VH-VL binders against q9vpl3. Designs and how they scored, part 410

Target 1, 224 residues: q9vpl3
Amino acid sequence: RGKINIQRPKAPHYERARVVAVTQPKYPELPKAKSCFKTRAERTQQQQENPYNEIIAREVRNWLDHSRLVAFFHLSSITADDIFRVRVQLHKQNLHLKSYGSKIIEQAVKNTRYEAIVPLFHSNHCIVFSPDPEKTAALLRIVRRVPQMVLLGGIVEETMLSRNQLVAYAQMPGLHAVQAQLVQTLSQAPGHLIQQLQAHQNSFVQVLDVHAKNQMNEETPKST

## First folded at step 14 (VH-VL)

Design dc11 (framework fv_anetumab)
Fold by OpenDDE, second read of step 15:
Structure dc11 (fold): chain C 224 residues (1-224), chain A 121 residues (1-121), chain B 111 residues (1-111)
Amino acid sequence: as target 1 above (224 residues)
Amino acid sequence: QVELVQSGAEVKKPGESLKISCKGSGYSFTDYWIGWVRQAPGKGLEWMGIIWPEDSFTRYSPSFQGQVTISADKSISTAYLQWSSLKASDTAMYYCARDYGIYESYYFDYWGQGTLVTVSS
Amino acid sequence: DIALTQPASVSGSPGQSITISCTGTSSDVGGDNYVSWYQQHPGKAPKLMIYEVKNRPSGVSNRFSGSKSGNTASLTISGLQAEDEADYYCSSYTSSSTPYVFGGGTKLTVL
């Protein structure tokens, strides 16, 4: 009786092979158990489907669309009490401090002109909204109270500004003040120009008169 | 016009308490930081602290922390600097000043006339 | 401790240009643009002359100008006049805990 090589079983006889092939239980492919681990993408998609998140995202968008001043801050180890105190001070200046989750912000600004702000929200952050861009200086004075609020940048009159640009903007004289100065400067310019133009003309006329007088004196024949 | 008016000169003895004042006018008092600066006789300027008058939030220089108290009464647009117990070394001119800076820019654009404090036994 | 160093004294003749330096001990002194200058006459309160390195408040003469190079800020007074004789102090932002630091002051004498 030949030693059955268990490691390399001889191919079964054709008939046996056929029976084995037909009797092999076709185990239904175990439904690929959707690994309970929803990919970060699937979790993010499910979070996007949360009606509550959609509502908040709409709120964020509404704030962005109706604000003429938006400032973005990083929060570093700030207490709730400190945030509250700053919020109160900002509110007195018609500045509205809000905090939203990064995912909500992403959802809110997706496919909008504000999509560029998404990278600013990878950490703890808050946003200050205002209908008045002239309050930028007031905002930046109040936030001095909380060194943990780090200015990242902002949006003023629909223009994205870096931190430095926002600070520079706040330091500029108000539009009306600048306009007033411009008008004053422009009003003074014509007077000076006219004076300078007239001065040259007058000088020219004087030179011509002198020349004419000299020619007349040369044409008077000495009547001997 | 923006103006800061300080209280008059003070002559005190060591151990006495003192409170001097700085009244702001010509601007919104609660919208700007007010600072106090000390100048000892023949010496330079020393920052003491600042206050936000709206809610009296205060920040002190480490050198003056616990040595003085800065306060404000927004109803009368007045800031205060006070000592619980004066020392001879407190003899100096004290200035209040408005901080007009923003964010990390700190500078004083308007100054009070100064209050001379003399502490002598 | 962040300190600002100024020369003790500077002198010049009327009509000359003089420069007062303010040097920080650390590169962190005065974030790149946060130096101010004050003028103080004897017995008077300080007056802001320059803020943010180079900006001049309204009412300050255009003879006063500010600049910064590296860790040294400079106040330049052109066309020196007798009335410019005073003490000059620089100031800078240092940290959130100590937002103000003053230099030691420079006495300017007009000869």
Scores: ipSAE 0.861, ipTM 0.938, lowest interface PAE 0.5, mean pLDDT 87
Fold by ESMFold2-Fast, scan of step 14:
Structure dc11 (fold): chain C 224 residues (1-224), chain A 121 residues (1-121), chain B 111 residues (1-111)
Amino acid sequence: as target 1 above (224 residues)
Amino acid sequence: QVELVQSGAEVKKPGESLKISCKGSGYSFTDYWIGWVRQAPGKGLEWMGIIWPEDSFTRYSPSFQGQVTISADKSISTAYLQWSSLKASDTAMYYCARDYGIYESYYFDYWGQGTLVTVSS
Amino acid sequence: DIALTQPASVSGSPGQSITISCTGTSSDVGGDNYVSWYQQHPGKAPKLMIYEVKNRPSGVSNRFSGSKSGNTASLTISGLQAEDEADYYCSSYTSSSTPYVFGGGTKLTVL
């Protein structure tokens, strides 16, 4: 006999958010450029009043509210085929890889306890959601397969964790052992934690800039 | 419970091909990376490479890239290390090991017993 | 390639404590908690003794402890026993061209 790891019924709200996230077309951010249908001013006003942005922001809030594990990654250029393979592997572990624009994330978390995460999304990113925090180890082993994904930090049981704290959480032998550490983490100043997470992100951005420059030099003749 | 069982010792001549195996049991094979480590006679440990069995993604040490091929067959929970053309310098003990590490923290918690490969006349 | 520096040998008597050092760079040992230690008896496979600088796997004696200061990690064995006589290897993740590297190994002699 096996034991069922998940014995709770699916939350209707979470299930609906998941279906909406899968089936809804993503609305791309419109550039502040000339349009054949609309002027720059009209486009800016439409962008500000866009109902799709609010629908997607609500979807993101639902994911955050109903996920006990949220992991944030910087994402470098990756092929559609590679990201699809990773998404399939993550899905088998009840891990849901999502990508949203920074404006959508800002709208989603504005005036919520999650507002502090906004600075993490000023560059290319993706987020992994799961109702099961015990899957953090599985997540991080799968992500090792994806050098384009760089861990920035996460939220476990509504507590913000730095990259190192999330890795430490993944290594803990049991759920009960985590509670004391989460209490300690929760007592920290949110600004200090975000500064620490951004420092890691800035370090990774510098590494990526060097890598991107090297790749561009390989693909095209040097102009200098 | 967790075990990695490697194939038996091999004696080969230079230029011959060889494929050795490492079978995992007592755990979900596709949930952990498998690494290969070489130890030349009387020498230290050298990391060769690692494989993710779920999709056979590999990462090699620069010293071994192009020298060996690491592969896996998840249907039989087995990882492989293969040479197209052996050299005398390939004489060594070869270990497979399960990587229990999280993210940027590689460490091998269970090791196979080793496969001795001897390449000579 | 061996990137981590260990002393070739170290010795002690039963009941004593000894320390084995492992020196690298800021990209490996000096980074996060990347260091692990392995024990290898003659003719046997290596055994994980310490992972992530200071953690012990189940079944490893509490006589074995790990620590780190800057670019140097240390394995300390207290209450030396005859069966501790073995080769000890440190290892680390590295952000360089190879993501994993071993030290050269240290032969521990007990008497």
Scores: ipSAE 0.729, ipTM 0.864, lowest interface PAE 1.0, mean pLDDT 80

Design dc12 (framework fv_anetumab)
Fold by ESMFold2-Fast, scan of step 14:
Structure dc12 (fold): chain C 224 residues (1-224), chain A 121 residues (1-121), chain B 111 residues (1-111)
Amino acid sequence: as target 1 above (224 residues)
Amino acid sequence: QVELVQSGAEVKKPGESLKISCKGSGYSFTDYWIGWVRQAPGKGLEWMGIIWPEDSFTRYSPSFQGQVTISADKSISTAYLQWSSLKASDTAMYYCARDYGIYESYYFDYWGQGTLVTVSS
Amino acid sequence: DIALTQPASVSGSPGQSITISCTGTSSDVGGDNYVSWYQQHPGKAPKLMIYEVSKRPSGVSNRFSGSKSGNTASLTISGLQAEDEADYYCSSYTSSSTPYVFGGGTKLTVL
C-alpha cells in the first residue's frame, strides 16, 4: 500500500531537466576516480591522528615504562564474563590485564627498544602489566584456566624474554638482585628470542586450528 | 610445612552418595591448583580432575566427566570429591595433590595420604 | 583412556644402574619439558622424583636423573639401593583439556 496523494505521476514528455537528471547521476566519470581515491586516503589519515588515540598510546608507554613485568598473550574468542573473571583474579595479585589495538601498540613502542614486538600484535592479543616481577608465577598459574590466552613472551626488568625464558624466570627465587642477573643471562641470544617467539606463534595457530575443527565437529553434543 | 590431609576410609554400598575431603595447610590454598588422582586396587594412577580453589573452576578427565563432582571451600582451605551414586567399580584409593607447575608444566609436589573407598554389598 | 607406555617391570642388583623408559608422542613427551616422574612404595602416596624432564625437587637423591630423546623420556637410578624398590610412574602434559596423563607404571625389583 502506497502513501496517500502519491498517485502515478503524469510523465512530462521532452522535459530537458528530466533528461539531464537521469543521464548525469548514472553516468560514470573516469577522470574524477583518482582524485576521489586520494581524498579518501587523506581523510583516513586525519582520522588516525585522533588526539584520543595519542592519549591511549601515551598510556601504554607509561605502563611499559613503569612495569617491571610485561607479558604478551595471543587471545582467541572469549566471552566478556570469562575475561572479566580472569581480570579480577589477576588484579588481586597486582597484575593488570589490558587490551589495545595493534596501531596503538605500534605508536606506543615506535622509536623504543621494544619496536620489534609489533608483529606479535597483528592478531587478537592482550597484555598483562605489573610493577612486581615476583608475580610472574602467580600470573602463569592463573592463566592456565583460560585456554584462549596463549603466552607469546614478555619483558622482565627491561629485558625481552621468550615464552620458555619467562616460564624459567617464574620458577626462580624471589630475590630481586638474583632475578635481575639471571634475566640478563637468559637474554644472551636476542636473535634466537625472535625465532622462539615466531615458533610459538606457529604452534598457537596450529592449536587454534585443532580447537576450531573440534568445535565444528562437536555439532551433535547430545547423547543418544 | 605444606600438608594435605584427607578424610578417613569409607565403606559404602552401591547407590549411596559420598563426599570426601582434602584440607590444605602451610601455604596459600587459593594460589595453587588441586588435583584428584584415582588408583584402583593393584592398578596405576589415573587423573580425575583439577580445581582452581579461588573461584572453583574445574576441569575433568574425559573418563570422569559426569561421574564425579569436584568442589572447594576456600574459607576452610578444603577441596572435595563427590559421588551422587556409588558403584562397585568406584572401589579405589583416592589422592588429592597440589600442582606446583608453571604454565604448561603440570606436576604434583605434595600429595595427601589417600582416602580408601570400598563399595560392596 | 590415554596413557604413556612404560615397561611393566625392571630389575637390577645393588650398586648397578637401571633405566625406566616412558614413550609418548611428539605433542606430549616429545614436546617441551613436560615430563615428571613419581615413586610409590606399597601402601603410600606417590612422591615427586623428577619434574620438567630432568629437574630434582629438594630432598631427592642425586642418584635419580631424568632425560629424554625424541618421544621417549627416561628415568635413570644409579647406585641402586634396596629402598629404591617401588613402582615408578611417568606423567606428561598433553593439552589444556588433558594436562595430566600417566604411564602404566613400572615395578622396580632390587635383586
Scores: ipSAE 0.667, ipTM 0.831, lowest interface PAE 1.0, mean pLDDT 81

Design dc13 (framework fv_anetumab)
Fold by ESMFold2-Fast, scan of step 14:
Structure dc13 (fold): chain C 224 residues (1-224), chain A 121 residues (1-121), chain B 111 residues (1-111)
Amino acid sequence: as target 1 above (224 residues)
Amino acid sequence: QVELVQSGAEVKKPGESLKISCKGSGYSFTDYWIGWVRQAPGKGLEWMGIIWPEDSFTRYSPSFQGQVTISADKSISTAYLQWSSLKASDTAMYYCARDYGIYESYYFDYWGQGTLVTVSS
Amino acid sequence: DIALTQPASVSGSPGQSITISCTGTSSDVGGDNYVSWYQQHPGKAPKLMIYEVSRRPSGVSNRFSGSKSGNTASLTISGLQAEDEADYYCSSYTSSSTPYVFGGGTKLTVL
């Protein structure tokens, strides 16, 4: 029983450092003050924007190449603290929440079989990546806590799935062979994905309205 | 073996406080939502609310919002249902249940045995 | 607000088939695969019989099946047995209100 350190002195900082390491910047740091020096920024704007977009587009392609699970969400207004809390919970399950501009997504999926998803990203969105497709059920249970995130669809084992097909995949036992067979079966109806997503667009506003009302009731019962 | 074990029956007077418990075992408690369902004597099932044990995020039925508090302690795999001031109309069987549902498909695959709460003067 | 609508009672003889209906709106039953069914024997906790309209949990007899058409879901029990006598509740996610609602329940009598 001496002075035994069960917890290492920097256990909390170790955890934070690990989270920060996951988001390690590989590209130039973006300054907080964006509009202070307009003359030089304006002069080189288009050239700087084009190389930056291509670099980030390559990052997105690398995520797609190394992820067996990709899930697409519509994202409504949410605080930085709330999204960070969700990101931490997802990260514990090897699920990586990312947000990219629509033009970067277009560049990343251009000339790929996923080009058809570009219209989904014309509004606010976020994407969750994972190398482990067995985490689909964990992902979908966690995001129920986030009314601002509405599932649009995903990619599993390089196969496009609608919202309902991704949910069906999540119900499967964790056997890779069985899951691969299901993915092939679910994806055999070409053209239906876009139709299903469009059919559910009217429901998105309704779902978000219900979730917003539930959120207001829980956080601010007296707020009207 | 997945199991939900609830606290024993309670007999209380109007105005008293009460906290009942639901302990999960045989699974990862923080990976599933826990719901609470009420059944008044001779009546049907009423969904009260649900909690995400990892961060204690809750959602209530409008009928029960402000009437009860749902909480959880993940360190001991236990969820709670609490009243600050009981009413005779709170007399009912209370069930906790594990939600195995995916996304917008809620369904309860394992249920506690129920806690009978009787409120009378 | 308004719970899902079920008949108060249904009856059948051993070996027959019966169907219990559950009627809601386009925002719940008529939406996606949101419907589940529970069996409750007197004095006992409910038991999940069907989830996502038509799926059976492990250990539930294949005599129990679920389906839906429009805003009405149905639980069908074939080859009725005495032990099937119980109360049956439908339930659904709802996009128009609180995320979960129960039906009023149906008492099944096996004659």
Scores: ipSAE 0.710, ipTM 0.852, lowest interface PAE 0.9, mean pLDDT 80

Design dc14 (framework fv_anetumab)
Fold by ESMFold2-Fast, scan of step 14:
Structure dc14 (fold): chain C 224 residues (1-224), chain A 121 residues (1-121), chain B 111 residues (1-111)
Amino acid sequence: as target 1 above (224 residues)
Amino acid sequence: QVELVQSGAEVKKPGESLKISCKGSGYSFTDYWIGWVRQAPGKGLEWMGIIWPEDSFTRYSPSFQGQVTISADKSISTAYLQWSSLKASDTAMYYCARDYGIYESYYFDYWGQGTLVTVSS
Amino acid sequence: DIALTQPASVSGSPGQSITISCTGTSSDVGGDNYVSWYQQHPGKAPKLMIYEVSQRPSGVSNRFSGSKSGNTASLTISGLQAEDEADYYCSSYTSSSTPYVFGGGTKLTVL
């Protein structure tokens, strides 16, 4: 009927409420806030155990294990149209831009050689995968058109590289086998590398804010 | 092998429009940024801006933002620099150059021969 | 103001070594390997001589070398020759104001 949501004058509401309050005994009730907190915790637990999340985490692990090039980026706010254009350009170069939630990334890299990179994913991020490490230069030139994406580092031939090492790798021409050896030569101890990646992320967030604001003030968007 | 060929010299009056060109050859045009650099008579080099030819994304120097338009037509491997209304102070040599830089290391490895633009009454 | 600082002129004699400085800030020259150097002869387009502080393109004489210390980059020309007489420009990516800047240029005279 819907009478519970109909509004109209009724017999003295105040007097009736007083009578009900006086005659009705108070029973113990669970506070709404307490129920809300329990529900939130239960939702978090259910999300972590979600089979979908496990499937996607396994997919990410497969990308990591079967890609010879993986690049990590901090990602600021960007429109769906802009990221789509970038994704299309990258795809032409056999570069695959993916975005995954931080929890999925954590699940994917846990107990792997890549677990040291987990702190990088606590900020907004995206990852580019490719079977072709020769495409690193193409990747980095394309990403220059996306001021919202800031390079943090990557993995080449299963070797973790800082931002500077990945840029240096991109500049090295040569046969695939030679490039793999160069990657090993450029690499640093994994513990030291994570410090470099975290330092770059923190300083580059500050620099990115200034740089992105300057670029947005200077940018002339195309109009068609 | 890699070459950037610019359009010929221009003589214009203040208030006129102009569009000069820079044609790339000997490489994949859409794989590299193209920059424009200005040099007033007897003065130094001034970076004006760059364009990504694949989607015509541009970045300008603050000094040239709103003063010029950079564009590209990837189907003919050509970049352009355009003025809607020339000023006498626009008199300069204009160079296009291929940016071979990776990520944050901008550097221009091949340069066009330059286009002299003279704006006088 | 944001442009990199170079001496207006420098001179040397054939066979000597000269150095041209390029001073910026921690956001450009003092940052990563952002610095490049260009040579320009009168009436000609600039030519890349050094990129990423110290790297030399194919075809550039090994008499040209680049380095940096703090916020100052240096181009050194050893065994100076008459054909080295030209204007030299440094340039850098910058994260503070513009994406790219040139120095004011240095005229090298071979006496």
Scores: ipSAE 0.695, ipTM 0.843, lowest interface PAE 1.1, mean pLDDT 80

Design dc15 (framework fv_anetumab)
Fold by ESMFold2-Fast, scan of step 14:
Structure dc15 (fold): chain C 224 residues (1-224), chain A 121 residues (1-121), chain B 111 residues (1-111)
Amino acid sequence: as target 1 above (224 residues)
Amino acid sequence: QVELVQSGAEVKKPGESLKISCKGSGYSFTDYWIGWVRQAPGKGLEWMGIIWPEDSFTRYSPSFQGQVTISADKSISTAYLQWSSLKASDTAMYYCARDYGIYESYYFDYWGQGTLVTVSS
Amino acid sequence: DIALTQPASVSGSPGQSITISCTGTSSDVGGDNYVSWYQQHPGKAPKLMIYEVSNRPSGVSNRFSGSKSGNTASLTISGLQAEDEADYYCSSYKSSSTPYVFGGGTKLTVL
């Protein structure tokens, strides 16, 4: 704002400015003028709110919206070369390792079903995205090479899973229906119907484990 | 069918070098860790190290760090265990095995038949 | 490698049930579902019998079951048969630097 006193208008300009000011209804018209202008506070807020953060937040929302697998990790100190090697291995499996600032993640998930993940990002973190939930096992085998990455949990098929639930999902046979049913079972609170679904799921998986290629004439579970 | 096939038995003298092999077949070799497990005569199982075959990243047991080298050649689906200078105490059965575990669940689902290494003074 | 504690030997008669214990610490056996069990016949490679405490691989008889209580895991074999005579090893994850620790092994004799 260095234009206020630069010119220092001469006496003739000052006289004319005063005459014009007297004839104009300045303050009754200010509400309309203000609709086009921002206050200094609004301009300062706009400068503090980095526009690039909004662009990155949109990118995060895009990844969340188009990924059927999202895994959250705490990340301790690691060299750029080490993390790059892991990123390359993950990319081969259509797994995309991303790192975003906590404020960007907060902005991206605000007022969404995923807002509950925000506390996970108060410390150093990274996220792995994939459109393919079948790759959960591959992800968890590859991250073994990086003890600095500690699994916190994830989202599979729009369902939030704890660390242990995500590991259990990864251990399922490569049958989409069985894996989907496990996700539903693991994510639910205890209840009569839920307990029955869990017992049936466990019985089905147990039968598959024991009798993968054999016809089953015996061994009906007594559970449920 | 998943199979791990190891090289044949070896009889060596102290100070000699040796490289034994473990060839995987029937699965995607680069998608699973390969471990090496030692068993001295009449003794139990002892883990030596693991390798990620895609880029040959290795992790060794503290007892075997610097004593052996584990490597892999993904083009022929083969992992290796190597000594620069054998000792009589290296006499043992050596197994390779595929780790099927996930995250902190580490277990071997398929094992090679074993390679007997005898180092006689 | 820090070894897990197993009894040196156990014995049973055909048709009986036996249990083999595997005792560790809160950071290995007492942690998550880290325990696996291997069967080894003389002159042969080990075979996975149980993984993640209680799961059986395809092809393993349901006579074999695994469980855990605190820092002790157990392998139970019901309806003992002559072919069950073997050495049994437990294994557990402990840390990223020691992802495999083994028990000393238990010789099962079927008399």
Scores: ipSAE 0.658, ipTM 0.832, lowest interface PAE 1.3, mean pLDDT 80

Design dc16 (framework fv_anetumab)
Fold by OpenDDE, second read of step 15:
Structure dc16 (fold): chain C 224 residues (1-224), chain A 121 residues (1-121), chain B 111 residues (1-111)
Amino acid sequence: as target 1 above (224 residues)
Amino acid sequence: QVELVQSGAEVKKPGESLKISCKGSGYSFTDYWIGWVRQAPGKGLEWMGIIWPEDSFTRYSPSFQGQVTISADKSISTAYLQWSSLKASDTAMYYCARDYGIYESYYFDYWGQGTLVTVSS
Amino acid sequence: DIALTQPASVSGSPGQSITISCTGTSSDVGGDNYVSWYQQHPGKAPKLMIYEVSNRPSGVSNRFSGSKSGNTASLTISGLQAEDEADYYCSSYRSSSTPYVFGGGTKLTVL
């Protein structure tokens, strides 16, 4: 009796193959178990419908609207205890550390001037709020305690600042007004640069056009 | 005016304990990091550690970890550096300094006058 | 280990401009912009002269300036005076665990 190769069974006789094919239990395709894992989209939709999320979103908006200083941080493998300790230190300086889900942030800033911050919240993040922009330096000194808090940027006096700009702002001596003006000027600098770059291009095109026109005029034979 | 005043010179024997002090004035003591820097005779500056005086959070240089203890008493605006058991190699000038930097910028803008510690048998 | 290398000594005549270099070994990008310079006279505490590569604290003479190119920070002293004779130390940020690294120091002699 030849060793039945279970790994490569010989093709059954035609008649047997037919019987096997017909008797193969058509197991109803297991309803594609709606993967209990609500797609990120479904979870997002359900979260949008949660009245609680709306309340929290409103809270976030309120913080954004009433804060003169907002700083965004990425959290990298930070413990709850570390966060608590930093929170306490920040609180003593009237700095309020909050953590919100990305979806809540999206909901909160949707169709607002703050919509540009959404890309900052793709991972674990926290936000520090303050009514006093002069506390920026204090904030950045306290954050030294927790290297896991990585500064991403912020909002000062309704102006969005990059990480470097926020640090620069914090280093500027006293005149809040001058700081704000400088930041505004710096924020406009890229626009001016683009304008200058475009101006050069436009000038170049104009020069080329003039040159082309001059060449066309030289090629018009004086019909004597 | 910002000022850091350190305790006087110390002469000790090996094995003795020592605690030196640094008192800050003219600024909010709890709002700035205080650092300690060692300078051996004829040698360069060596960072030892820093402390946040508000809650006494401390960070040490790896070279000084476990060798010294940095502490602070915010009620009297004073930072401390202490040894449990001095060695002859601990003979040096010790400076406290205020860190005025922010985030990743670390620098000392005000320094104490220094405390000379001499450990000799 | 990020080591900052300074020349052991530099000399100049009164009125000259001298430069002290501080070279880092680590390409750690984050610390490169945070160089400070300290002046130390014999028997005195160090004094901050430059912070963040090129910023001068209040009360420091405009004769002192800082710059950086690549991995080398430089302290320039223009119009050299006798009072400038001192040891100069550079410092840089290394990491969160080692936020302060000092150079070996440079002795400046005014001839």
Scores: ipSAE 0.871, ipTM 0.944, lowest interface PAE 0.5, mean pLDDT 87
Fold by ESMFold2-Fast, scan of step 14:
Parts: sequence; structure tokens; C-alpha cells
Structure dc16 (fold): chain C 224 residues (1-224), chain A 121 residues (1-121), chain B 111 residues (1-111)
Amino acid sequence: as target 1 above (224 residues)
Amino acid sequence: QVELVQSGAEVKKPGESLKISCKGSGYSFTDYWIGWVRQAPGKGLEWMGIIWPEDSFTRYSPSFQGQVTISADKSISTAYLQWSSLKASDTAMYYCARDYGIYESYYFDYWGQGTLVTVSS
Amino acid sequence: DIALTQPASVSGSPGQSITISCTGTSSDVGGDNYVSWYQQHPGKAPKLMIYEVSNRPSGVSNRFSGSKSGNTASLTISGLQAEDEADYYCSSYRSSSTPYVFGGGTKLTVL
């Protein structure tokens, strides 16, 4: 599992340290009345000058750099308790569920090979990171219990994959000797990847409607 | 080797309760969904419900919602199908099966041998 | 919930090839690689023969093959043998609320 396994404990600890630093903010000394009349340029300047976004963007870049598996999901409304239970289950499989604002993601991937993912995050979203690409199957079986999470696509071994390509990858036996070749082969499928990912994202309204109906019809009581 | 072993045949009267079991072995029980499939005498296969053993999350077929309860005990790698009050129409063969599929690809790769439930007076 | 459509019965002679159809809609059989096929001998549990339209599990004879065209999936059995006499069921994903939709089943008779 190489150097990636050594980096795993540091990422969560480093994240906590940053959260503590970020949670002690000093607000700009701006007149409240004047803030209501800020131009788009002034709003853009404030976003560019926000040090918190830069810190979190570096965190996102760190996750991308140290993860061989990255999966992108549309996320509809979910309770804190439900997301916590899913996060714990994913963590047992070395899968790390994270949520970041679209501006932070854009800033993190700007001028990188992953810049093409930005359009996926125009709606509510979450990302799962792992140093272990063999866990893709485990991820996609766990996510079945969370209809609020709809798979959009991912990155495996630095190669962008559509939803269908990521699912196909998950079915393959974990052949370490040929992982890079398998990913390369899947990524050569016809069609523009970003258009495929956006098409999947655009279908989410129907998926969310079905989910809402399923929650009403299939809510299960606890039994012994 | 992967194996699903179900409890033995049951003969019950209408109104009685029943709980049948399905024990998985040869694999990590909490890593796969377990489904229950019903087959009435001389009829085809009907999906009843599925369970995620790690947290006992269930999803039922609309036809069986409220009619049965599916549960699991991950400490003994066992899934259960339960009726509070049996009806004669519950007479059928009941199979448990492991779902090996991924995301929207649902399929059962290993099946239990089946439990015959006969409900009559 | 509408079941997938299969012929009630199909027959063939030893050594011949037969095909069993499974017809659904654009949201199930026609949607993606959702189709699986099961073989069931009398008094026995079903056995997975094909998954995701055309893939064979380990231990399944290459005489069994699956395909799909539009809203119709097909199971083809070549070099038909007496042991192939069984009921065959197709299944497809439709939605998260109906992840398994079975066909009515096809009885295969070997002469």
C-alpha cells in the first residue's frame, strides 16, 4: 500500500488543525449598510481575498494528490445523523467522504489536470476520496443505501471516468499489475467525458423525485 | 467457499408467527446486500426485499412492505425473514441470496437452498 | 409493477441452439447493462448464468451467452444438453425502488 498508507493518518489530523484555525475568523471591518450595495466586482474581490478559501483549496488539492480513487456525487437533502452513519461505514473501508463549496473546488483544480470537473459542482455535491482504488466496488455497494447520493463520475489513477466507466471499473478483479492499463482502456470510450458527467447531473431531478417517493413508501421501522 | 445456509422447512397454522434464517459463510457478510425472493408453488420468482447487514438498512418490494420484516445479526452473519401473523397465501419457497452487483447493477450470485413454508390448518 | 416478458416455453433437440427472449422497456432492459439470467432445476435454488447482459460467472459453460438489442435481451444456449432442461428467468434493474424485476420464466424442454 506504499507511501499512501503512511499519509492516511496525517490528512484527518491536519484537517482538524486547519478547521480550528479557520473557526477563529476576524471579519472585515465593513459598514453593514454599504455591504448591501456591493457590485459583482467587489464580491469577486472579497472571494479572491478570502484566506479560508485558499486554505481549504489546498486541503482539496492534497486529497486529490494522495487519492488514487475520487468519486463525485450529487447530494440531496440528508440529515446529519444519516450522513454520519454513512461516513463511518465508508471510513471502515478507507473511503473518506468530504463536502466542499463549488468556489473552493474551482480554486483547488484551477490550472490542474482536473479543471474539467468544475461544472459537476454547480449543484449540491460531495466527494469520496481513497488511496485504494480496489475499494470502488465497496463504495458503490455502500452508496446504494443512500439514495440522496447520485454518482456523477470519478477519477481513478489520475484518469477521469464517467459514471458508467467507474461502475465498469468497479466490476473488474483487483489486478494490481494491470490497473493502469484497465483505467486507460476505460477512459478511451467514445464520447466527451464532461458532457457525459453533465448529462448524468442533469438527470438528478428525476432521480430525486423517485427518491422522495421511495422514502415515503419504503421507510423501514427497526425490528428485532 | 461462499455459502448461504437457510433454516429448515416449516409447517404453520394461519395466525402464527415465524422467523426463518439465512447464514452466510466464506465471505465478509457485511460487505454485500442480502435479498429475499419468494416463489409460490408453480409460480415464478418475486423479489421481497433487501438488507444491508452493516446497519440493517432495508428496502422492501411494495407488495411486501408491511407484510414481512427483514433483519440481520452481523455478529453471527445471519439474515432473517419474519412474519407476525401468517396467512395461507404465504405458502411458498423462500430464498435468500447474496447480491454481487454494483450501483445500479443488481444480481444474485449465490443463493441459499430455500426454506419451504407451508401454512395450512 | 409490470414483469418482463418471456415466452412460457421453448424446446430443442440435443446439440442444437435455442434462444430465450426477455422484453422490457427503455427504463429497464433498454436502459443499461442491467439484465441477468437464472437457471432453476425443479426443486432447486436458482443459479446465476449471465449478469450484466453478457457476462458469465466462473463455472458457467461458454455454451450460454447473453445479448441485448433495444428493449429485448436474449439468452442463447448452444450445443443443447439434457441437463439444460430447466426454467430460465431474466431479471433487470428498473429503479432504486424496483431494483429487481423478474420475467415470468421460460420452461426449456430438451427432447
Scores: ipSAE 0.749, ipTM 0.884, lowest interface PAE 0.9, mean pLDDT 82

